VHH binders against Probable tetraacyldisaccharide 4'-kinase, mitochondrial (LPXK). Designs and how they scored, part 15

Target 1, 363 residues: Probable tetraacyldisaccharide 4'-kinase, mitochondrial (LPXK), of Arabidopsis thaliana (Mouse-ear cress) (q8lea0)
Amino acid sequence: IASSLYGVALQIRRSLYRYSLLQKHRLPVPVISVGNLSWGGNGKTPMVEYISQFLVDSGLTPLILTRGYAGGDEVKMLERHLRGGPVKIGVGANRAATAALFLDKYGCVDSSSLRSFFDLHERAQVWTISEKIGCIILDDGMQHWSLSRDLEIVMLNGLNPWGNGHLMPHGPLREPLLALERADVAVVHHVDLITKQSLRDIENMIQGFKKSIPIFYSKMVPKYLFDVKNARSHVALEALRCASVLCVSAIGSADAFVKSIEMTGAHYVDRLDFSDHHLFEAEDVETMSRRAKGLEHKSNCKPIIVVTEKDYDRDPEILKCLDSYTVLVLCSELQITPILETDVDSFNYTLMKALAAKFYVSS
Key: E = the ipSAE of ESMFold2; O = the ipSAE of OpenDDE; V2 = 0.75 times the mean of E and O plus 0.25 times the DockQ between their complexes.

## First folded at step 4 (VHH)

Design s22 (framework vhh_7d4b_2)
Fold by ESMFold2-Fast, scan of step 4:
Structure s22 (fold): chain B 363 residues (1-363), chain A 126 residues (1-126)
Amino acid sequence: as target 1 above (363 residues)
Amino acid sequence: QVQLVESGGGVVQPGRSLRLSCAASGFTFSSYAMGWYRQAPGKQRELVASISSGGSTINYADSVKGRFTISRDNSKNTMYLQMNSLKPEDTAVYYCARVEVYEYDSGKTYEVFDYWGQGTQVTVSS
């Protein structure tokens, strides 16, 4: 593991001081914030990845800033997905300080070049990507007031849109409601897993707090699998067709994960749910093996164990201890769902319009 | 004012154990990832172990895997390093450090630390 030099620490302190003077001013490049109103299953990290890839495809190099737990499962997943591309990822509690470090190291696209980029993009013309940072994405910037943003996106888990919306003194009720007042765009995630009535109730609640806010819709789409023993392997979803599958997960959206597996055409599907962020231990591996053996007897065929990307990235090595079974990781991507007057094109247009507004005399 | 205070160092024979503690003050301890560094005489400082703010993500240097265990107690603003099966090669000054930023670039992770303790000496003598 890498370590810091004394000179780097001095540079950080200098950059922190400089940015503390600018905490209520805009950074030299556009800033998008992706926040949430409920923890777990809200699609925040997949949305950050979606926006990052859209920006890269459009010709801008993004810098993702996340609080995260340094080296946490979500950050490792983002790094694995975005490796080999131009995307930069910085992890730290103080996003302004992290931004200063990366802007000093990599530089940023100047304002005239950014204006040219937005002008060309508006005309549907090509732009050549620069290694310099052209846009900053805040993962969970909704509560952080020290860094100005050009676009506030709030993610809602359609299955549990308000989370712990209750009267407990330390509960999240007040803060999520206040966050809606600052939001420029709302996105309802897992829209494919909720009823039309539930969706209408969510829409009415959002409109009740901010009538003018555009609402978009998203879902997770399985794309492929890979073997825990070879992360470079690419296994088609068809491998699960007619198979016996044991779904193992320690995430907030276990139901969504299991439903995704059921939709692959698996013959038998069993599940073993652990609490969100649970770190697997030897005892858990034994429980998984016992459950898999039971499924093998019931289905009369050897089951495949499928885990989520977050479970894999949290601890890849522990999963290799299940060497008696094939263990696959399900890889999914966020997709904007066409509902009402909205679709992927209108969402992407909204992103670019908001970012371009930074460079107009009147917003 | 940020302050990190190490304790638990000493002189031990090979094969024995020591437990280091780091008491943190002057910041919200539960919001920061933490690490243990060591510096042996005539060598550069190396990262021994790191732990995320919530304690769920832990990394160890290859030289200490299976022998050392890092942990934290956010309610007490304290980080620990349990050192088992100590070897003469583990002789060093051990520093508690706060992680300001993790930088990810092309599959490599770089930990940027902003505060260090004064260090505690661990000597493993034959």
Scores: ipSAE 0.013, ipTM 0.375, lowest interface PAE 8.1, mean pLDDT 79

Design s23 (framework vhh_7d4b_2; at its last look DockQ between E and O 0.47; V2 from the best seeds 0.00; counts 0 for: pae E 5.0 > 2)
Fold by ESMFold2-Fast, scan of step 4:
Structure s23 (fold): chain B 363 residues (1-363), chain A 126 residues (1-126)
Amino acid sequence: as target 1 above (363 residues)
Amino acid sequence: QVQLVESGGGVVQPGRSLRLSCAASGFTFSSYAMGWYRQAPGKQRELVASISSGGSTINYADSVKGRFTISRDNSKNTMYLQMNSLKPEDTAVYYCARVEIYEYTGDTSYEVFDYWGQGTQVTVSS
């Protein structure tokens, strides 16, 4: 009713006013920002998910905040992955307003409890996950000055860190390279898909802007598949072993996807690449069906069609129109890759140390 | 300032079609999810359809699935609702609305709307 809508607007306004005073002094819980310097394929959303799961496994309830535009279509995948868990997701153009709403509605873990949680002296206590918010994760393609951050992580796509495509404008970074000076940690994504020389060039450039910045490395690891007709189904990767597979994708990293399928031990692998963000139409389904029939003839085996999670979450209904074939979605997770002196333990330690620093006097 | 202006309402016979339009101004339209609400006399306000900022995520109320189609044109700052096979039960004032905040917890999701238009009357006479 009109009075209910007015009441909600007043509540949001009061929260904004209250928390706008706090933005000069920080939010009551630690804030981690995951940003990027380059266009897509940089692992930003998988990293947000990784950090969320790490915090949940550690006993802390995270709140993920995304922009309205950047988070809108990515939210479906996060919802599907985080379903049944304690993670909260807020999508809104004003991160401060969204944070204020959630903190008001769900509450936050008090400072003394958080200080006890970050006491690394012993892991003797069984930390029971509270519904109260213990940490905020900003999924942000742009830098915002409205919220103080306790840790700024910058993701780079190892395959395209600086936008080397001829169809992109020169210097196509979303954020200026000087943003590296504000970063606390850099992560090179798809490190398994680039040459050692390319990696050294990326490392040298990062260190050129901030010599002391820790650099970590990540890749995507396939875990399982599910049938497009039943998103709750679970199909082991071994189902693709010795099979004929048609890889269909409309993403920026089709080569990474195809390589992942080849590594499952599939006998025949064919591919059908569409442009990044392409929305599948009926004509595309006909093309996929025709391609699958061709592969069936060549392999003498009925092929399985495999798509990416982004393709599924973009439009799951159109994929169900491929009635003649089994259509599976490949589910992958971000993994921190051990390189040089860094590994998953040192990355997790870096996260915990940064969060704990909020509650202790710096040396 | 934010403005949402609905148009396209009217009186139609059962089985006919209407197309509603919502012209948005005063904000970056392409950055916000949008929705259509309706309210019939003596009934609670209900969400009819919603569409994400990029247009790829669309939700419909069970009562309108297969009959109504929501769409948007970000270059024109306009959202549409194509209403086919109209029924007397569809008679209501239809409101264009902007999503300020989308909430998800592990079991449910909620859309918090901050701005509504003045509404446009749709009457399906039998």
Scores: ipSAE 0.393, ipTM 0.666, lowest interface PAE 2.0, mean pLDDT 81
Fold by ESMFold2, look of step 5:
Structure s23 (fold): chain B 363 residues (1-363), chain A 126 residues (1-126)
Amino acid sequence: as target 1 above (363 residues)
Amino acid sequence: QVQLVESGGGVVQPGRSLRLSCAASGFTFSSYAMGWYRQAPGKQRELVASISSGGSTINYADSVKGRFTISRDNSKNTMYLQMNSLKPEDTAVYYCARVEIYEYTGDTSYEVFDYWGQGTQVTVSS
């Protein structure tokens, strides 16, 4: 009977804690939100991974909170990349409820310990990684019902920052851009794939919404490929040099993917674009095969089919049905690109200042 | 407001098939992963199968792999469990459940459930 009453008491405590978090009070650990202004392709998930790894390297255990949109392909990628480390990943529609469960299960680093951590980190002293949660990262923080945040990072796709390109005081483009007023930091992604003038135009528009917002820059750096038939395989990028490549994707920024393949030195590059989040079907595999055969005839060599890691993770098995062609998965990582006075060090410093902000007292 | 209503249970002979349905209402069904649990008399409730919100990630208990198939139709707010080659040990009350939270720890993953149906009885006997 006593153990049954204990179980009931725990359930009541969980409900009360969930309600408290829904009142939008500050959580007991720093909260970083990574959001976007446009449909996909803006580097959001790669940035979440970057920040989580930076926090782990700094001695804090992060909790990533995500909705797990449309079958969880981003979660599969994060899980694969973060496997074996201390990072916690919570997937749920109610971010506050998810946070409550993880904080109850794993505990959190208290304010005194967090202040000590920041003092030690600033002096470059040794810090032992805590198993307790020390920071929360909100993946896609554009959720209308959300937790209080200490740092709002907005990602912009440098190739298509504004969607259809119309900016009106009260039009469709205006509404997404109002999110910049809440942002503490803006990051222009795919900066290596746009002109200097395009970048200046983006910077000017961002500054028009928030004059003093710090702007950082990022790109995806291809690292290697693996064969869909053997996810443990490791294929050097040189396999694409002077090759015919059919790029297949169902992501929000297919242009960026195709341009990164072109930059590896491929001789002929063709593309087959599906809608963002499209789940490949047997009919699609037939279309890929047909398109690859067409490219083979045009280029007089057998093409390699290349997909993104996100597309692979949505259904790892369907692409194995392409028996006639080599199908490789491009693995890339986000890199903070040094431009003028912004670089990795200044970005990381900005993150640490946001984490430390809870503990400063004005003189 | 959240309602989960199971149907399709009954009494069947060993080796036969049965299809369970779970009709969901009161929430955005397509945003939640779902699962089937079962509880035999005097035993703990155990997970049978789970399916992600988009249907792309599916888990089965070892005892039902190869015999049961979980699926969902987000346009009809319905989850299904096709139960083939039924055995007497499959006799239980089967519950539809909503996954509140997926938990990933880097090595393992677990589902946390917040809402349950009333259950439907499945009896496999000669």
Scores: ipSAE 0.058, ipTM 0.515, lowest interface PAE 5.0, mean pLDDT 78
Fold by OpenDDE, look of step 5:
Structure s23 (fold): chain B 363 residues (1-363), chain A 126 residues (1-126)
Amino acid sequence: as target 1 above (363 residues)
Amino acid sequence: QVQLVESGGGVVQPGRSLRLSCAASGFTFSSYAMGWYRQAPGKQRELVASISSGGSTINYADSVKGRFTISRDNSKNTMYLQMNSLKPEDTAVYYCARVEIYEYTGDTSYEVFDYWGQGTQVTVSS
């Protein structure tokens, strides 16, 4: 019943916006929305990061807007990853107001310049980046209808693309599958962790809702580590080579995490799995220490404890209590994975093309 | 209507501890970052600590680092400030505040606050 009510509420809200009963705010710069259909690690925030960096590399300063809602507060991770760069991040419940503040403060690229940008980009010419905001990226934008969007990207978790098929609270779905009809691009995340058959099934499902939608594929790849005692540190993955490693995680995909560590060339790999979203307590730290000590005895070397960014961000301080061991946080990035006729270039092209098309039509 | 109600203030001796609470109502608490301000007599209001909506990002004033701990329980619509090792200079009216906007520019960040509570008096004296 609750799920049904939630669904009805969503439909009503959508209808109100669809029929212009509620006013959408149009911003002076392109707006990209990154969303997902279900709760969980669908790669939404990593995709936002990817797009942000792509835009920066292309010569546009992006503004990331996020609501900062509990359970989706990944701003800290974004800040770490985007530190020192030109990317701006605004967090606020009213994203339109937040956008307005940033646009007033930093300015925006004018429409003529944006047109020129897209034209030059098509010609592979260099655009000089400025502090002026050139594009806005909505993190978790699918449910934020108050802002007009030029590009809608939907992330699907390849491991669980549809959940149990039910809307919240009885299922993980935040949006009905029909929401795919609004998407301009679909991205199947964790494609490296699913079978070909599963992938085909997902593709067929997506195409069943929107036949012409471009489908791309992504995965997470380890990039570097940092010390829990210094979040600004940068430790190369090679530091784990031939090391004894204790993998500690409270995430849904612990196997993938452990596998990634194994691939670094670690000599001994042990693991301590907690339930998904488990908040570490003092007792857990003791358990970690005990497990590490055991591994030390087996491997005859002091192990490195490695946790995920998600684990770190839940409580950075608790991990510092592991004073006797080096504790590192694995940082990963999203990569577009080449499958069939798709790759990173075609993805980027599709984004730019779609964005340009929407921009020109709306201008 | 947005309401923020502080509690837990009082008179304590130096070195003692207090725990402030802020009960929020009239808005989706879990959607907003929150913070604590304080204002001493004859001084300007200053930020003490802030906490993101999910609690993952925390900031402290230098003067309270290591002594104060900000936390929140979204299920209770409550924010807390654990104040340890209190000093006379901590004497002030403490205000709970809602963050309207958090801004990050790549190297710096700041919060814009839009609502405050009535405040609770904290007095540290021998």
Scores: ipSAE 0.647, ipTM 0.849, lowest interface PAE 0.4, mean pLDDT 88
ESMFold2 (binder alone), look of step 5: mean pLDDT 79; pTM 0.777

Design s24 (framework vhh_7d4b_2)
Fold by ESMFold2-Fast, scan of step 4:
Structure s24 (fold): chain B 363 residues (1-363), chain A 126 residues (1-126)
Amino acid sequence: as target 1 above (363 residues)
Amino acid sequence: QVQLVESGGGVVQPGRSLRLSCAASGFTFSSYAMGWYRQAPGKQRELVASISSGGSTINYADSVKGRFTISRDNSKNTMYLQMNSLKPEDTAVYYCARVEVYELEGSTTWEVFDYWGQGTQVTVSS
């Protein structure tokens, strides 16, 4: 049977990488991988951004490596958010090749300087920043086994932690759970949008499969809005209070987006969900306009259309065609949520300690 | 004014070899990493091989490992791609690219390769 043979081959390949029977490329600086066990809505890109900003604030210049292409929506969003900072973004399907090119151009911090940096960080002493690359953050590294990493973070969408639960030919959850064995840290995203019982069930599954794995918790926190006609505008979230809002999105977690809008105190909320990564066309804009007119009739007030940052960055110009309505982009940040004995400080400590371990205990 | 000029493409039978050359001008060639991309009809562009500024770090796409060899001569401002055991699947336009960094409003972003030449056609046909 083709499905069973495929599963055996996939298991063999993963075992060869896991047990170092196939060679992995090693980079001269620490590597953090941020991956996922479920498709869409898992907080992977916001986590990559959070980690890169944390490293910059700590005095280390990061290089983000992503599969996309320059001009892709996730790359454009990262570029827009990280403007004015030292973060470098490399785009390409071959992360090892992209890393090599960036390391050649910018140079990297030498091992003795990195060891000194981590020693100073642990003792909370004076930080130094270098324009040379000091750390690499690998976007979607969980499925890219040919590149060695010093820290493997796996993101789970709390609203749908296992996705469809399938990967042929093995049964439900087998492939995702085996991938979890490689994770050093698990992060449950959208923790604020799930019940305590649901969270406990997720925690039990993770711990049942890999005991003693640290579990952290995150959520998206809306910060402000901006008008699609003026990307430099800053609109307070209070603008949505008591308003009629049409939520338009083509992302992996439309439910989280809509709930975020509801929490702003909007009086009437309607939604238009498109498939993840859908590129808006003129016909879609007409559909948005018709839905907005319907909402205007029901709410007896002119609605505001709110889209996600990814939708804006994918094609800002098409959204300007909705000129009869105010169209705002919701800007949110990932926040580590204090749950049980974990918080932002313990998460940040775990990041730095894992990276430093390469210099203190690695053979 | 950065310029990259590809040469060496052509029509060849399966199993034969071709050597592509890329002549660079308008920048300090020895200070930049370089690479080869290809684009087949109806497919996205893919990185074939890359080489560091000093030639010490080389990477290949899995589809060409063992068959293609990238090299550079900094004294001649030239990069090469030796293509052996060519397959019909290697048919594509091959682009010489310089690794470029973009600075956007104070940040740096990197598009792994910009295609500075017009490319050279390689056709593997019986």
Scores: ipSAE 0.000, ipTM 0.212, lowest interface PAE 12.8, mean pLDDT 77

Design s25 (framework vhh_7d4b_2)
Fold by ESMFold2-Fast, scan of step 4:
Structure s25 (fold): chain B 363 residues (1-363), chain A 126 residues (1-126)
Amino acid sequence: as target 1 above (363 residues)
Amino acid sequence: QVQLVESGGGVVQPGRSLRLSCAASGFTFSSYAMGWYRQAPGKQRELVASISSGGSTINYADSVKGRFTISRDNSKNTMYLQMNSLKPEDTAVYYCARVEVYDYTHGTTYTVFDYWGQGTQVTVSS
């Protein structure tokens, strides 16, 4: 009889065909895009996770769509965090085709039910969550411009929001600043790590491109640590108090990571920064060991090595090669912070209102 | 047009090694995840191994973990499968496949293919 692999292949062809019949990139459920205008450290993946959890808590099952290439470690982190829940995670180069496959495989909430859902939530009511897909979240919307979206969120790294003002590869910008004109919401990330003057400058620049755009603010909040040898372990942040710590990372915002460790009350903090998305090799492990021994001599205390979740999820096995030291992974989550008249309720309200608008415009 | 061409198959004795290669053309190889699947006589097709577009995420079927190693060279548009400690049970036609979609839902990595090669025969006989 037909193999399961053969059946899966037939489902792909069928989904792509049905997508073609739906007139291009128009999807039956609301679509949220989370993009960025600069390299790394902008909070994009944590924001996707925040929105996913908010939708689940509200009774709606999200499908997260991501490219996967540059974010292979990010998708593993999302899967680890969202495991056991209803969230669907799809990785593929063609997001429209990936969406079509998932909508065919898992089903989607029908338009009348979604309309009822948003009507009920306008009155602060909750309904029972369905396993069927009710909303799609695009991770890195800049590269998904061909898909229709109901809400465009742009993330900005408060520590380096514009880079040097040049496009990649000649700078950290992924697209021209005028793309802000297409954004519905802007979020300044790492707001707790920048000066008030820097924040005002960022706000003025954003409003210069699009007047009246809502601006929200976010930060990463450390919650706990776990040992690389046991991902189910929970180590309290207090374990770093008065300790010697070597911060090792291959991420876009090493400064934010190091500051988070300093705020735990660590006595000595040293750092070893690798380029964003760097895959650790045996040679790098040797460099880490040498750095740790140096810190041990200076502090007269055996250091703890702390890495980011992205580094762990990229290759957990290579980190176990540092068996002479305790290696911990710092686990943090995104929090929306209130500034002036903007707060968590305003952000959440903005999300729901934008998604509901999809069903009030279609006549 | 998408083309996937396998090579390196053959007849070997149990415990020996083979290295399969897959030469890809007609698409941006570095943008797609790739995989190897196999079909033994009278059995359904199964995914043997998959590798993400950048090479950082790798998955293996339980039957081959610790024995097979998947790798890729994006500069050469080529994917490899190093098969060590071969068993009679590994006898199958091995296919190179382009991965359209990964499904990371509910803690299970699930790979979906859109294109396949012609296949290369691997026979492990004693």
Scores: ipSAE 0.345, ipTM 0.659, lowest interface PAE 2.0, mean pLDDT 80

Design s26 (framework vhh_7d4b_2)
Fold by ESMFold2-Fast, scan of step 4:
Structure s26 (fold): chain B 363 residues (1-363), chain A 126 residues (1-126)
Amino acid sequence: as target 1 above (363 residues)
Amino acid sequence: QVQLVESGGGVVQPGRSLRLSCAASGFTFSSYAMGWYRQAPGKQRELVASISSGGSTINYADSVKGRFTISRDNSKNTMYLQMNSLKPEDTAVYYCARVEVWEYTGSTTYEIFDYWGQGTQVTVSS
């Protein structure tokens, strides 16, 4: 018993030591880092999901590594979206230790097979997926330099690219802007919600630090809904057409959420906004029920309550307490937007080229 | 640096209840997933329950599911294990533990722990 416990601890220690040594040089599979220069609303988690799904659709199994703080409850949405598929998600404060444990447990695709994969993908051929890890995606890698990486993607929130609305370096230069020199690709998120002048200013600033850096553009697109009582069955957006809808959210972008619902063709739209990151309680459910009943009288039809994925994943059980109403969750996906001669094909090509480079640079 | 202190153990009759507490210090408690392990004399250690950093994701061992409830209060840096309908088979030393790695896969979850408390004895006598 004591010997068994000691043996497990030594096995973990030896695994960590072995892979920690390798991480000072390089991990055995390609590593993509998705980071941000500004806090909040930058599309980082949706981009990690986009890249992981692209790799899976191409036949390669990704391992997503997240930090302890962001990786806890924050990864529940990723787990739900990627469940049933081959994607693996590791949550831990020490990404090197997390990577070592997953590589030990699942193994990795060998370099010759990966080289063959990239050759076949360039020919637009179907690849048979392996349970072995073929690529690692670092969530928030820009702020963690201990792991070697093959592609650095930096996300910028188009609505607030520099934090607190500051668009220019204050003084000679800010540390976050210097980080652009280390980035291989920049992505401006929420491009559909900003002015052409704001976008131009952001582009000029990015190119001022690294003229040759590719700039891509993204937005969030509503795709489907699901019922909180049956999360596995998708409901088409058309279900909201001509309906009475009560939008309930505890997020920082409530206006964008409400506008998304209005664009579905809902006939009557009311809203109930809670503070960002608010956890719903029984009293909140009572408030939602009363507001829905009021909307029912006003619209002369039974309303549908729609919440965000973040609200659902934070506490799905509390929402089921709204027994008298249909409660749907709005699901959106990150989409690369075609602007200034860039599009989804050129972005995907950039990913493929960077991943292939790991295997063709060495003889 | 990291300290985990368990309390609430004792001797109890079958069918009764106990509540264990774990007071954590020396790290940012709200940033880490936590769990409870147990070890009975002559047996290997067993993961009883785990809880994510914010409390929204909870896992239980099949042997305790429906009887035990794990919870946490990040404002007090404390984790709890409510143990109902106790059985003689639940007799063990219970350890509070910090999760180093939390693994999500399509069908299963897997936790690796890096720190444990000293343990608290739970004895269910017939």
Scores: ipSAE 0.060, ipTM 0.497, lowest interface PAE 5.2, mean pLDDT 78

Design s27 (framework vhh_7d4b_2)
Fold by ESMFold2-Fast, scan of step 4:
Structure s27 (fold): chain B 363 residues (1-363), chain A 126 residues (1-126)
Amino acid sequence: as target 1 above (363 residues)
Amino acid sequence: QVQLVESGGGVVQPGRSLRLSCAASGFTFSSYAMGWYRQAPGKQRELVASISSGGSTINYADSVKGRFTISRDNSKNTMYLQMNSLKPEDTAVYYCARVETYDYESGYSYEVFDYWGQGTQVTVSS
């Protein structure tokens, strides 16, 4: 890793920021960064959504800043989930410029009002939500050095936390593991899908880079399904019980998706995996149809095709071409898993404490 | 290399229609909001229409609302502007642009664009 010119450049850049040779732009409201060390399957976008909903439920209006990288399916999913609510979503490569424009347009909650908010939250959890921006969430902010953050969260895919150990372009790592020293919180995602020994190995490696870093644990929980022909439909998970299911996905965590379907009680489960962010074409639809017919012959039952929300949001119209089959979209939510002394309450407390600290520490 | 190539411009009589196309390459088209701008001689550049990455949020200038329709086909990396009931005031060079910053709540582009096409001339003459 240290022999990589890219890795050396990242370490030098980090040292320059650490020694205050390069200045970070500081925003007037608290900033939470959600980042990852590798591509795909790490729960980053679901975590951004979880935090935004937690802030809304607490009475604070968040602004999500995202690049829209790699197919834009994550941005489309966030837009669909959060549309009509108070959450603001800004898309742009320059997060600082996007933040400035949104803060100028919508305004921000002043420091005295935010201080009152945190005081009320500790006592009664009562606050009238402002239309003004009260918090900023950076989607993949760990790579964006120009914005100062009040809380840095790093997501790790428990099924493949380190990849091959090489930095991009030679592997899935985006930064050296030393980037963990900048993290305030680590979250191991898909913790329900890994062994206890694997989890201990991950925990030991995290603590090897930053001792006493809080480690939290998360999983994806299936909630319901909807029909691709009617996105407003709600289909109970029980519809998959004893059914023959073909899992179709183009995501970074296909194994997690397939396991989720197996856990619904489906009798026959087959899978068709495409590369992460793959845009489905007519040839792919034909391949899906052939695989479904094969499963139908094997199971003697007409299969249901199930896709992920990202696949749906990437191109909902192409999926309607599978007209001879029922095509359902699996809707899942990120859940903080209670492990050791950590749970959802301690995670939420950590978020609020970090945001409040911005107004009580002078240096 | 980011490239945006406009086509479909020309000379038409008032009340006629034109369909502009913008072919995009060198980036993940489906990840970006896109827009159409126009500039007439002696006038400032004006946003005509913008469309979000997924096509669900669309914004039009008041001068073209009800006459122009913006759309996109992410499978073909192409954006379109259907211009109906054309007026002499619509005469301008039309530019395809990639949006750097987009507001999903309001559907408003802040007119922060990082890449532009070379433009296509639309002339509405009686």
Scores: ipSAE 0.012, ipTM 0.475, lowest interface PAE 8.2, mean pLDDT 80

